# Designs tried in a protein design chat: VH-VL binders against Leucyl/phenylalanyl-tRNA--protein transferase (aat). Part 3

Target 1, 210 residues: Leucyl/phenylalanyl-tRNA--protein transferase (aat), of Deinococcus radiodurans (q9rtp4)
Amino acid sequence: MLAHMPAARTFLQHPDPLTREIAEGYAGGSFLMDNGDGLRWYGVPGRALVPLTEDAGLHVARRMRRELKHFRPSVDLAFDEVIAGCRGHLPGSPERDGEWISDELVEIYQHLHTTGLAHSFEVWQGDELAGGVLGLALGGAFIAESKFHRLTNGSKAALIHLAEHLDRQGFALLDAQIQNPHLATLGVYEVTDKEYRRLLRRALALDVEL

## First folded at step 18 (VH-VL; from W2 with light chain Y94W W96Y)

Design X6
Fold by ESMFold2, look of step 19:
Structure X6 (fold): chain C 210 residues (1-210), chain A 124 residues (1-124), chain B 107 residues (1-107)
Amino acid sequence: as target 1 above (210 residues)
Amino acid sequence: QVQLQESGPGLVKPSQTLSLTCSFSGFSLSTEGVGVGWIRQPSGKGLEWLAYIYWDDDKSYNPSLKSRLTISKDTSKNQVSLKITSVTAADTAVYFCARDLEYDFRGWPEFDYWGQGTLVTVSS
Amino acid sequence: DIQMTQSTSSLSASVGDRVTITCRASQGISNYLSWYQQKPGKAVKLLIYKASKLQSGVPSRFSGSGSGTDYTLTISSLQQEDFATYFCQQYYKWPYTFGQGTKLEIK
């Protein structure tokens, strides 16, 4: 869509038409979900963004900073388990809602994983999967689709470790779509749709990888 | 079965500190994603959120009242407390506590279970 | 902030009536809307979420519909215990905001 989009070009010009279609939708500022009436594209007037560093506004309490040391991060080691956790289907995890991740959307995420657009970010305690984030990496933007925990603080640790990882890799944008009051305690903030699209275009131009 | 119940002083004089307690059962604040919020409703007016506290002890305060509010929890007692300093007649309201569950980035209905509310009257 | 308007402050009805209560958002909220029932001295009850999904334990006479900016709560056959105040809340954009309520009174 842009004349120069080196990292995002892989997906916006991908030979697979489904990967192109999904990448185009996200590059335009939309996101997918299925609220029981089929898979649809959504947007929000206030888009939630996670600061990548404490200097940019990410709040990490001293207690949480200590606990982060016990969570070891990884990328793409447990993709199917992360999806199951985000759906509330992972055995040994607390009950949660994940209704918007329909069977159809799972198949799409699995397909996008094979083409390299969809990823899982995991955190572990020993050999146990403690939590994770499911998302899409498009240029220098990471769209965090969902998160889950199996062990207490695994979801929060996964998000914080992800932000630090993205900063190290040179990403510009960590997108959390819809704000909520707990995300607000972490320093997550909203931008207008116009501002989001501007920030997204800049992020898409970056030559980085997860 | 999830249940919450508020308790408070009923009548408070202006300039004093209002203290409220939310006692709950059927869930724990030790579980990630779980929080409790406070909401008030002045007579004949709409609902106004006040503060949230989550399992991780992170807190969110309504910015219009932030300097007057303190929220805290005692996880072992299944209790959340709210203090409001320097009360005036404008703080007369029914006060509710409610459970908030925050799972991911795509929204979940706020306050799926509420208490019955406790009336607090501030009278000079 | 997204403003939620319930244009009717009170409504009179009889047992057995079909009742509709409306809620309008100042901008589209993509069905991120809840309905609550409030009675004096009783716990507030979540009835409907995601505009149309019935909360567990809520009688099937309650239903929700709508899209974009316009949403309705319907009670298909009003019961004595349904006389209460009903309010909506959007949870699409933080801060989440409430309608001012519609009081349903016995005629």
Scores: ipSAE 0.789, ipTM 0.882, lowest interface PAE 0.8, mean pLDDT 91
Fold by OpenDDE, look of step 19:
Structure X6 (fold): chain C 210 residues (1-210), chain A 124 residues (1-124), chain B 107 residues (1-107)
Amino acid sequence: as target 1 above (210 residues)
Amino acid sequence: QVQLQESGPGLVKPSQTLSLTCSFSGFSLSTEGVGVGWIRQPSGKGLEWLAYIYWDDDKSYNPSLKSRLTISKDTSKNQVSLKITSVTAADTAVYFCARDLEYDFRGWPEFDYWGQGTLVTVSS
Amino acid sequence: DIQMTQSTSSLSASVGDRVTITCRASQGISNYLSWYQQKPGKAVKLLIYKASKLQSGVPSRFSGSGSGTDYTLTISSLQQEDFATYFCQQYYKWPYTFGQGTKLEIK
């Protein structure tokens, strides 16, 4: 279940103005959200990165390793549902304040999905969507915008499967933006903004497919 | 209704182990995204985070205190325990437990519910 | 680490007053700011999150505002039960840090 992805330059030079604008912003190290004042570009003083492999520092507990086998991963099979889940609007998923994903931003994500910049990464138990990650794929960089669960460990499973998938596909960077104590337990680590931009530039140069 | 309550010994001697218990209701530590953290406040000083434990039994510790801290949970009893070894006068503080939530990458608020705290004094 | 400063350690007011409490971060925190209420012998309560979002169950007389480094908690009409210590917390950069608190006392 692979999705064809053009190189980063395809988006940076895309004929669609919105796609170009968003690609340029993310390529510059910023990310888009609505923190109550409309859609704006943001950065962080420390950038949280997810290791792609255990050798690189990804920590997967033994129990979680066993549970991972019960989750089937996919790409771009439930994009709208993943967005809904991330906003707390998917039936069976927890209610949450997902206001930073405004209606306007949803429309942008949906548009970017049609142009191939925005993606969903899902995990299933049987035919039931268990969790997922919303993100952007630009060159060899995946920016994880949001995650959700409906079944227990669905979001964690989605993130771990995503990391492993990205590694297999030759990606170099999985960006989670802001560190928290739980992400740290997975091996998520912080770099300075300057270092992040350096890593991002290198990742953007990669020609890989999701 | 979400509620948390701390319990501790009140008084501990230097070099001993401090044991704290957080009892909670209104939520389960088996629910994804749910965690419980310990925070302390010495008299006249600011709040300091100590440790977190989550539904998946993942744990985070304050790096400056990691070697002395052990956090654990009993989900069936709705309890979280914290142990601090080799205590000194510097460990005298009010100790709080609070619920932590982790749902999103971008800023779900921490500690939406707290206990009232329990005072622990380290003295000979 | 980001330092959170509440320059006013104590404030006196009367019932019915409009009260403002300020919190300053050592750097921009992009509205990742919470306000808490603390009373002796009572559980600490979350009042405001994301700088201006009212926590469920919190009276509407409480509001939060601000951006960048400067944030404000406002009580539009002070009630007797509002005399307490209020402190802010940033969760923009790990490790999360707290203000020192502002004690609101009865005049």
Scores: ipSAE 0.811, ipTM 0.905, lowest interface PAE 0.6, mean pLDDT 94

## First folded at step 20 (VH-VL; from Y2 with heavy chain E110D)

Design Z3
Fold by ESMFold2, fold request of step 22:
Structure Z3 (fold): chain C 210 residues (1-210), chain A 124 residues (1-124), chain B 107 residues (1-107)
Amino acid sequence: as target 1 above (210 residues)
Amino acid sequence: QVQLQESGPGLVKPSQTLSLTCSFSGFSLSTEGVGVGWIRQPSGKGLEWLAYIYWDDEKSYNPSLKSRLTISKDTSKNQVSLKITSVTAADTAVYFCARDLEYDFRGWPDFDYWGQGTLVTVSS
Amino acid sequence: DIQMTQSTSSLSASVGDRVTITCRASQGISNYLSWYQQKPGKAVKLLIYKASKLQSGVPSRFSGSGSGTDYTLTISSLQQEDFATYFCQQYYKWPYTFGQGTKLEIK
């Protein structure tokens, strides 16, 4: 009998040491930031989770449903541009605190993209990149690291399209990390660190593909 | 230059509805991620958030007050309004509006620009 | 909820003094802390975010420090316009919460 090896194990046992180290940190419920004191691992007492469907609690207003049709989603078509957007470096970007994505962390994300752990989710309006989400796919968990917009509603559309895509692909968890009052309007909710780790373990056991 | 200014009635009788207006300039509520929140400070007490409204017309209300609060916006006039029904002496406070920027998952200071505040007294 | 405590409700100082104001969280907040300055009849001003980052347009005499649960706002040489009430706020866990304030008064 051959033991099934979920997709998370691909990265936890990856030949690249950096990919293994990062995967282990995220599998343990931590996330990586550089808040000016160097690259560090963080956790939060209230972890913010995005419901994947309206039935599960995702709020999508009727007007937003109509606007979503103007945003075409894709995966991994513009990874470097999504990072640049999250750092506030794309034309038309508002001034934002993207400094936690240090040059060192950019290099890590780029490396993790080559090994298949880090991904970008894009939304387009015509030929323009309207917004996106940068994240890690680890088993049935997607850990959303950052999001941005260039065109109005591009960031919100990217998050909603991502949730729907993850549901179609059989993911169990979309992790937005830190709650805020706008995310709360979308049905994003907090769980305790203990509950998060339980849900994460279940999600990591799934063998799904972004 | 970002500026916000509150206006309100000054004096309100118990059981009436308190209506407040936040007028702002230097930014637009049509821009994604932009919101305006209301905060109050009763005399001798700390700051208490009341409600947020965002560019997408989504709203978040303080659960302790939610049944009495209504927030709305007029994007073309650069205005946000707050109504508080059935006021009591406990609603006597300085009321502030402030800008909230929510561009990302990983935190931005809650409010980066505030108004000067307007005192509202609830007295019979 | 994360409780924010400013142990000193008022503090007296003279122009030219070095002043420190402290803020303690009931649990670690990973430097997700802001400092605000409040003067009567004036717009509240964001001074510091992420515990130590100076907001644009804020004089360099203001600085922030700390980690974990303990945070400090420092004014290196107090000026006349610095007499105000100072609040901390954590934005690590929703709902975000404020300290009760420290009023900095003329000695």
Scores: ipSAE 0.823, ipTM 0.899, lowest interface PAE 0.7, mean pLDDT 90
Fold by OpenDDE, fold request of step 22:
Structure Z3 (fold): chain C 210 residues (1-210), chain A 124 residues (1-124), chain B 107 residues (1-107)
Amino acid sequence: as target 1 above (210 residues)
Amino acid sequence: QVQLQESGPGLVKPSQTLSLTCSFSGFSLSTEGVGVGWIRQPSGKGLEWLAYIYWDDEKSYNPSLKSRLTISKDTSKNQVSLKITSVTAADTAVYFCARDLEYDFRGWPDFDYWGQGTLVTVSS
Amino acid sequence: DIQMTQSTSSLSASVGDRVTITCRASQGISNYLSWYQQKPGKAVKLLIYKASKLQSGVPSRFSGSGSGTDYTLTISSLQQEDFATYFCQQYYKWPYTFGQGTKLEIK
């Protein structure tokens, strides 16, 4: 299902204090994570961004393009399952160290889901949840916090479908935070913090529907 | 248990092509998030990454060596191959392969299991 | 690129000693640091990841600490099998980079 996503100011001025606080941090270019020292705000020297389209640099191999057809995308249909998968706790998904998503952070995500800031993007094969992306939608920016798979290429398909969906919906920015060798193969590229903040400001001004 | 083992020619002449093989067990390169990378270490120098290959056959190369590198996989044999063309004395090093896992956007260790490495000497 | 520096290239110690090996990054890396053990003829082993998390199967005498740019690997009581080369790696910024290594030798 689709949800109307108002301009970022709606969250920056939200009556809920926690929603305001989190929105302010992300609007400022930071992201939350437990990196061993408790829940804290972080930045990166280079911010990894996912191109929204192939024309913009998103690399989708021919085989993967065919496989994508077997994944059905959805929004916010399995939020708790996506969080569980991202933590390695969803049955059928790989075990992994998902400790950066602490119990405290899970509660925050769940709360933000109720206020409309946090979202899950899922892909299905039939009735089975194959993979997904956990993230925040702030204006025209989507911050991809984490991803998981249960079926092969579930997370990859989720990310690609998400990028293309965001583009169709008028989003301007898909943030993956930290670059890695595999993300690079998808066309994920790095920008400086200064450039990221510029792009973020522009994206935050958009009023779009997820 | 995860294990990797490198194999190579030991000695290669300048201008020839170096072929390396990584044989592994305990995991599959058909599993999403799984990759295998090559790293080398010249004597007395630090480690240098060379190339990665992943379950989806996507590949990454060190930009400084990209034109000379070719990485490939045979999933059915649990093997990854690396070819380096036009070798010189600068390519003399211990070559390692290691498992790379890419599950998340934030902070998975680059390599969690390694081989013991194989020495390759380039000389006439 | 981020430069990783292990200022001590070699260190001599005895069995039972408390040993510390340091690694410094050219910029803050937010605990995205791993420690590896390298022995001739043996597979390189991941010891510590995320600066302080002990890899499964690694003895508890190994520990990691630090923040910002400075990190430390500690062996609380050195064992005979611990004589090896240890190197750090940052994975905060691609491309990932390694320290030059510290060879721990028997005194």
Scores: ipSAE 0.865, ipTM 0.923, lowest interface PAE 0.5, mean pLDDT 94
Fold by ESMFold2, fold request of step 22:
Structure Z3 (fold): chain C 210 residues (1-210), chain A 124 residues (1-124), chain B 107 residues (1-107)
Amino acid sequence: as target 1 above (210 residues)
Amino acid sequence: QVQLQESGPGLVKPSQTLSLTCSFSGFSLSTEGVGVGWIRQPSGKGLEWLAYIYWDDEKSYNPSLKSRLTISKDTSKNQVSLKITSVTAADTAVYFCARDLEYDFRGWPDFDYWGQGTLVTVSS
Amino acid sequence: DIQMTQSTSSLSASVGDRVTITCRASQGISNYLSWYQQKPGKAVKLLIYKASKLQSGVPSRFSGSGSGTDYTLTISSLQQEDFATYFCQQYYKWPYTFGQGTKLEIK
């Protein structure tokens, strides 16, 4: 069996040292946060994964299916606004713990966007940015860093549209990192760190693009 | 200001259905990410979560009790209800409702505001 | 599940004392820990989140510290209104779990 990491190899061997370092950390199953004491790498014992399709377990209620039609998805059209939304800095944002995305981490995400590792997934209602997901695309894995809404259901619509987009593009893994009881209602499930690393290695071998 | 308050029957006979209401103010269940959960505490014992309901009407139930629990909401009245069927003495507890905010993948504290609790005694 | 243990179930203290309450997780929880205050007949109050962050409206005599598996709530100068039960909760791994509580009583 031939080991192959086409899109992931691009970042794991990237000439930019920062891009290479960040890609290596995520490929190893960790994720980056700044909880007030500088940037640190984190892992969880139960890694939360989003099923990409309803057949795989993604729960999309009938009413939500109707609402999805009102949200137009896009990729990388409003990267800086998506970051601001995830930090709670857009008009209409609720009070939220967005402080883990420090100014330093924003600069890192912006840099990773220029090298092609970091992406924004947006949903629009008319010309308004309704919500989005900030994440990293590494091979056939999308590691979702943060999500936000400005309009009700914008965050949920962004996640569902993202899962559908990833499935169409041939991705194998949508990583939501830490489970919570609302994500659980959507069919998000936990795997052990060992199983996550196994699934991640397989996803990294895929030659797909966001 | 965010406030929650539980109301319930106080005394319930075995085998009956226990009905609880959480009334709240200072927030709405129409807002994305907002949920309400129920937690109980038997006398001298630890806390046990029961169920959550979110703005999108999605629900999560404690698997050990799922067959007996029904959670529902009335967003226009700022109310959440919990029913527990076929009660026994083991269901005697103080019952709390509390707000859960789920805006992101990374955690917010499970409950940031709680009610005062309402004691329910199951006794014949 | 991550087990949360509060080694002391009851603690006696006097007004003015410095009080420390501990909470231990069965595995690392990366500071995803809350402290709650429970008084009879009153709403449960969130005091500390993320192990060390003070919730709005909570007096500054309360503080939280710790990392990894070991966490501490400290009350620097105990007031009459601070006699209550204090419990921790981890929110790092679902299902989220509570410590059993530490009751702080008048000595």
Scores: ipSAE 0.805, ipTM 0.892, lowest interface PAE 0.8, mean pLDDT 90
Fold by ESMFold2, fold request of step 22:
Structure Z3 (fold): chain C 210 residues (1-210), chain A 124 residues (1-124), chain B 107 residues (1-107)
Amino acid sequence: as target 1 above (210 residues)
Amino acid sequence: QVQLQESGPGLVKPSQTLSLTCSFSGFSLSTEGVGVGWIRQPSGKGLEWLAYIYWDDEKSYNPSLKSRLTISKDTSKNQVSLKITSVTAADTAVYFCARDLEYDFRGWPDFDYWGQGTLVTVSS
Amino acid sequence: DIQMTQSTSSLSASVGDRVTITCRASQGISNYLSWYQQKPGKAVKLLIYKASKLQSGVPSRFSGSGSGTDYTLTISSLQQEDFATYFCQQYYKWPYTFGQGTKLEIK
């Protein structure tokens, strides 16, 4: 064992074979989904990336900046509730397509949480969970799997607070996977799969914590 | 029961501004993730998206038409408006509004509920 | 951009027929495909999403299948109200794009 052990290598060499397999897939640029035919690995030809700061292109309107003050961020305080929110199962959550997070995938996320690969990022108003992001932290990359809200702007606030938190922690990459027209309004941009793999490799070399 | 309905002028002369209104019920643009988009179908052609507006007042425009389009909303009236400046005969189309839900990073169908469409003819 | 092609512009059938409408993508779209039904003067209806999932309130005679670049909408026993134009749309890669439509006509 003579090689340098950055944070990502902790999971790529993890003694738990499931954690190692999942980390290898994400490090290779793939992600998991269950679209009704069992768990499968997926990839996209373009990958959506969230700028971590306004200087890098993250768009935060002045009104939204003021609203952010009403949302208190946290890490890993409500992991199971964040999963439930992403599946549309929490009170106040809108009806949504959460079916790709099958029961099997929930069990995998719960397992990965115990080994330190999967995380929840929460935003709160008082004691109420207002929204959150479910994702994997692999070196200096955060791969965002899903997000939800219970209170208006909770999901958007969670994403913006997460980006700023990742910047403060020295992360290089916040991966939103697939672009859509609302994400585009926030400054989310696409890169080619080749460029994504290059950026991911560099992010994986960083020794940072969520 | 989600419903959307378009209203417009029917006939517009070239070089004028086309103004359209989408009135909807059964949902609110005050709810996070909710947006409304405009789509048109020129005579004998396929569907072409024009613009989206979301609950947070953020907007996306079709790059081919961006300089001519303005989308806006009135959340309290459950209305979304679209303006197209400097119209020509190429803007003759049936215009639809539709609901777009963007709750997550991974896809939801682009439009789940549409209006009936309104025909706009650009003619001298 | 991903181009969506419905090679048949119109198709004739009778009530009771089994009808199949095809949509092809210029590259793989991982089942991120919707089918819509369009009738003049009526609201466009979402029928199928994720290539095969039936939208709530849509009759069970509609079904979707396919993978990769090739997708199919099937109507198992055609009803009078099913004569309409059908569009596919991919939502895999922004910008999202529509097929040209297939008009289903009374034979």
Scores: ipSAE 0.770, ipTM 0.881, lowest interface PAE 0.9, mean pLDDT 90

Design Z3
Fold by OpenDDE, fold request of step 22:
Structure Z3 (fold): chain C 210 residues (1-210), chain A 124 residues (1-124), chain B 107 residues (1-107)
Amino acid sequence: as target 1 above (210 residues)
Amino acid sequence: QVQLQESGPGLVKPSQTLSLTCSFSGFSLSTEGVGVGWIRQPSGKGLEWLAYIYWDDEKSYNPSLKSRLTISKDTSKNQVSLKITSVTAADTAVYFCARDLEYDFRGWPDFDYWGQGTLVTVSS
Amino acid sequence: DIQMTQSTSSLSASVGDRVTITCRASQGISNYLSWYQQKPGKAVKLLIYKASKLQSGVPSRFSGSGSGTDYTLTISSLQQEDFATYFCQQYYKWPYTFGQGTKLEIK
């Protein structure tokens, strides 16, 4: 389950040019997506952050806390399936418009997975992949790129387990980029871009293991 | 086929509680990522979101109205209810319910299916 | 909050006309823009999402364009059933906000 996560500088100075480029962009506070105009870098005026613990504001209902016990978390055991799920292409997962994850971006994620920058965080019920989060781990920051479910509460469980796991591992930042009404119920809060960059710089300085 | 339909009292007196019901079909509030929201539109004014409720019974309220709003669901009946307490003339509006989908982190259309709305007039 | 402005509150057109309705955001919203059609006694209908993606079941005469802060809904050839109010919505930044609407009336 645990994987070594080197300091951000490892990726910022990575011998692979693509890894360096992507790491630099994310370290600068941007994120990649294809929003209909081709693959490009984006930012937001307010950045949505997921609290890592209940003390920090993460809201986990009692019922959900009980349900969480039925989900077994893992890291990087089903990376391609998680991507497929996030695109609505995994059998049993809901159909969805996952076009922002273009074929080109999939290739990039897969490449970054080989270099250790991109990761999947999965939750299972038995031997069945129930849901997961696709993201990048850069220093002590985890940028949650996308999430999916196949079983009910699979994505929610994945996100909550991820947050708590990151906390245990010493991460400082879980980035969900854009706020929405449901994320708000989870305790996701928004910070200014300036504050995000400050937090990001601090997180990037951490050398932790996912 | 996704459909939503609002129902309300039509007329409510000031200070009373407004109760609204949204009946829907073609989807379930037991499905992860699915939510139902209420939006209102006063005559000649813009749309204002009121509240959301999701499959996991989590709720979101407009901060300016939170103290007066209560949203709930009956999944078995495919219904969502909204209560607004202490109504005033300012609450006169057409009230809509709509489906909300939250699958991903990076934005979905907030409301992809709507009802036709129900007019509520607050008058003494 | 992001303000959405539809400077034209109403416009008149005839069947067969090409009609454009504009929506401006107070800041860039990166194509996180939807267009809705509102008709009395009818369900509000999503027409366009992500600025230019046509919602399933919507006639092809509807199209969306734009980027940054400025977006446009276009009806290539107006039909009788298209006389309605159209409003935009941004979902780039919470809380989501709506334009005031543009009422398309028959000339």
Scores: ipSAE 0.862, ipTM 0.922, lowest interface PAE 0.5, mean pLDDT 94
Fold by OpenDDE, fold request of step 22:
Structure Z3 (fold): chain C 210 residues (1-210), chain A 124 residues (1-124), chain B 107 residues (1-107)
Amino acid sequence: as target 1 above (210 residues)
Amino acid sequence: QVQLQESGPGLVKPSQTLSLTCSFSGFSLSTEGVGVGWIRQPSGKGLEWLAYIYWDDEKSYNPSLKSRLTISKDTSKNQVSLKITSVTAADTAVYFCARDLEYDFRGWPDFDYWGQGTLVTVSS
Amino acid sequence: DIQMTQSTSSLSASVGDRVTITCRASQGISNYLSWYQQKPGKAVKLLIYKASKLQSGVPSRFSGSGSGTDYTLTISSLQQEDFATYFCQQYYKWPYTFGQGTKLEIK
């Protein structure tokens, strides 16, 4: 048998114990949140995946395609603001119950950002942060943890730009965890946990950069 | 204060088209993350979701009823409309509209505000 | 689809009573559960979300608890205006599904 070629971008053997622990959990198909019982690991029977391209099933209306041009994407330029937005604490963004992103989890995300596992994907109109996505990048998989908007369609634009960016960078998987009626309109589809883990393993083997 | 109110014909004959209107206040369907959905409840039965419409005019339909459903919005009037074609006795129910918020990947409560519902009876 | 079961379809109680209503999911739903109150001629009201979070404006006598598959709505001291139908909803897995409801009646 041929030897496995490990991914260059991996955190499974990171020297930082917390980074290593979190990476192991996500690589195993779980995700962290505080659902009222403290910070715990969760899974879902059906995992929601975002297609990376229109050919793969991503639905972008013509109007939205035009609007996308007014949003400038960036990576890791406003990480703390994105977290604040996702928690409903960013001025100008809607108030929301961001309880699942507990103070403890915020500290974890901030730590993981310093080690390179956690990232923010932003969209701007001029100098104003319009929306963004918080997530983790493991090999060729991006786990979209949360999203927010301050300007109309800011979060939608962020997600679509993210999908297309990931495709250009050679990623294979964009994970949105839980399906909902609106995500379905974007072409988000569900796979079984077994299939998700298969796809995840394949994605983890990719050596790509965000 | 968020409020929703359903209106309908009360009585519809079989094979005709049922038209429903949801009028709402206290929020705008131009705001990202905001949607309005229709739910119905036949007498003595559970609740069944029918359709959603969102700020971006994206729509979702119950797969079992999709061919008969059309949802639309008039944002300027704060109204959402639902049409059901080829109605039968099985479509007799109380019809509700409710606000849906989709801000995050990991779920807001579906339908945080509802109307009081409107009874629709399908009968000849 | 996830089935939501409220085994008690009707319950009789008196003003001042402590009342509990149960809801069971066919599989674990990780606290993605809401409780609603339904009265004839009145708007359906969200009472509890995320299994135990009290919706704004809802009296503190209402509370939610549970985990995994089993959840409970509790009214600590029943008031006259609380006689209604209560139903649960899961939003852990699409499509979202509802319990059949529990009608709380005057004894």
Scores: ipSAE 0.855, ipTM 0.918, lowest interface PAE 0.5, mean pLDDT 94

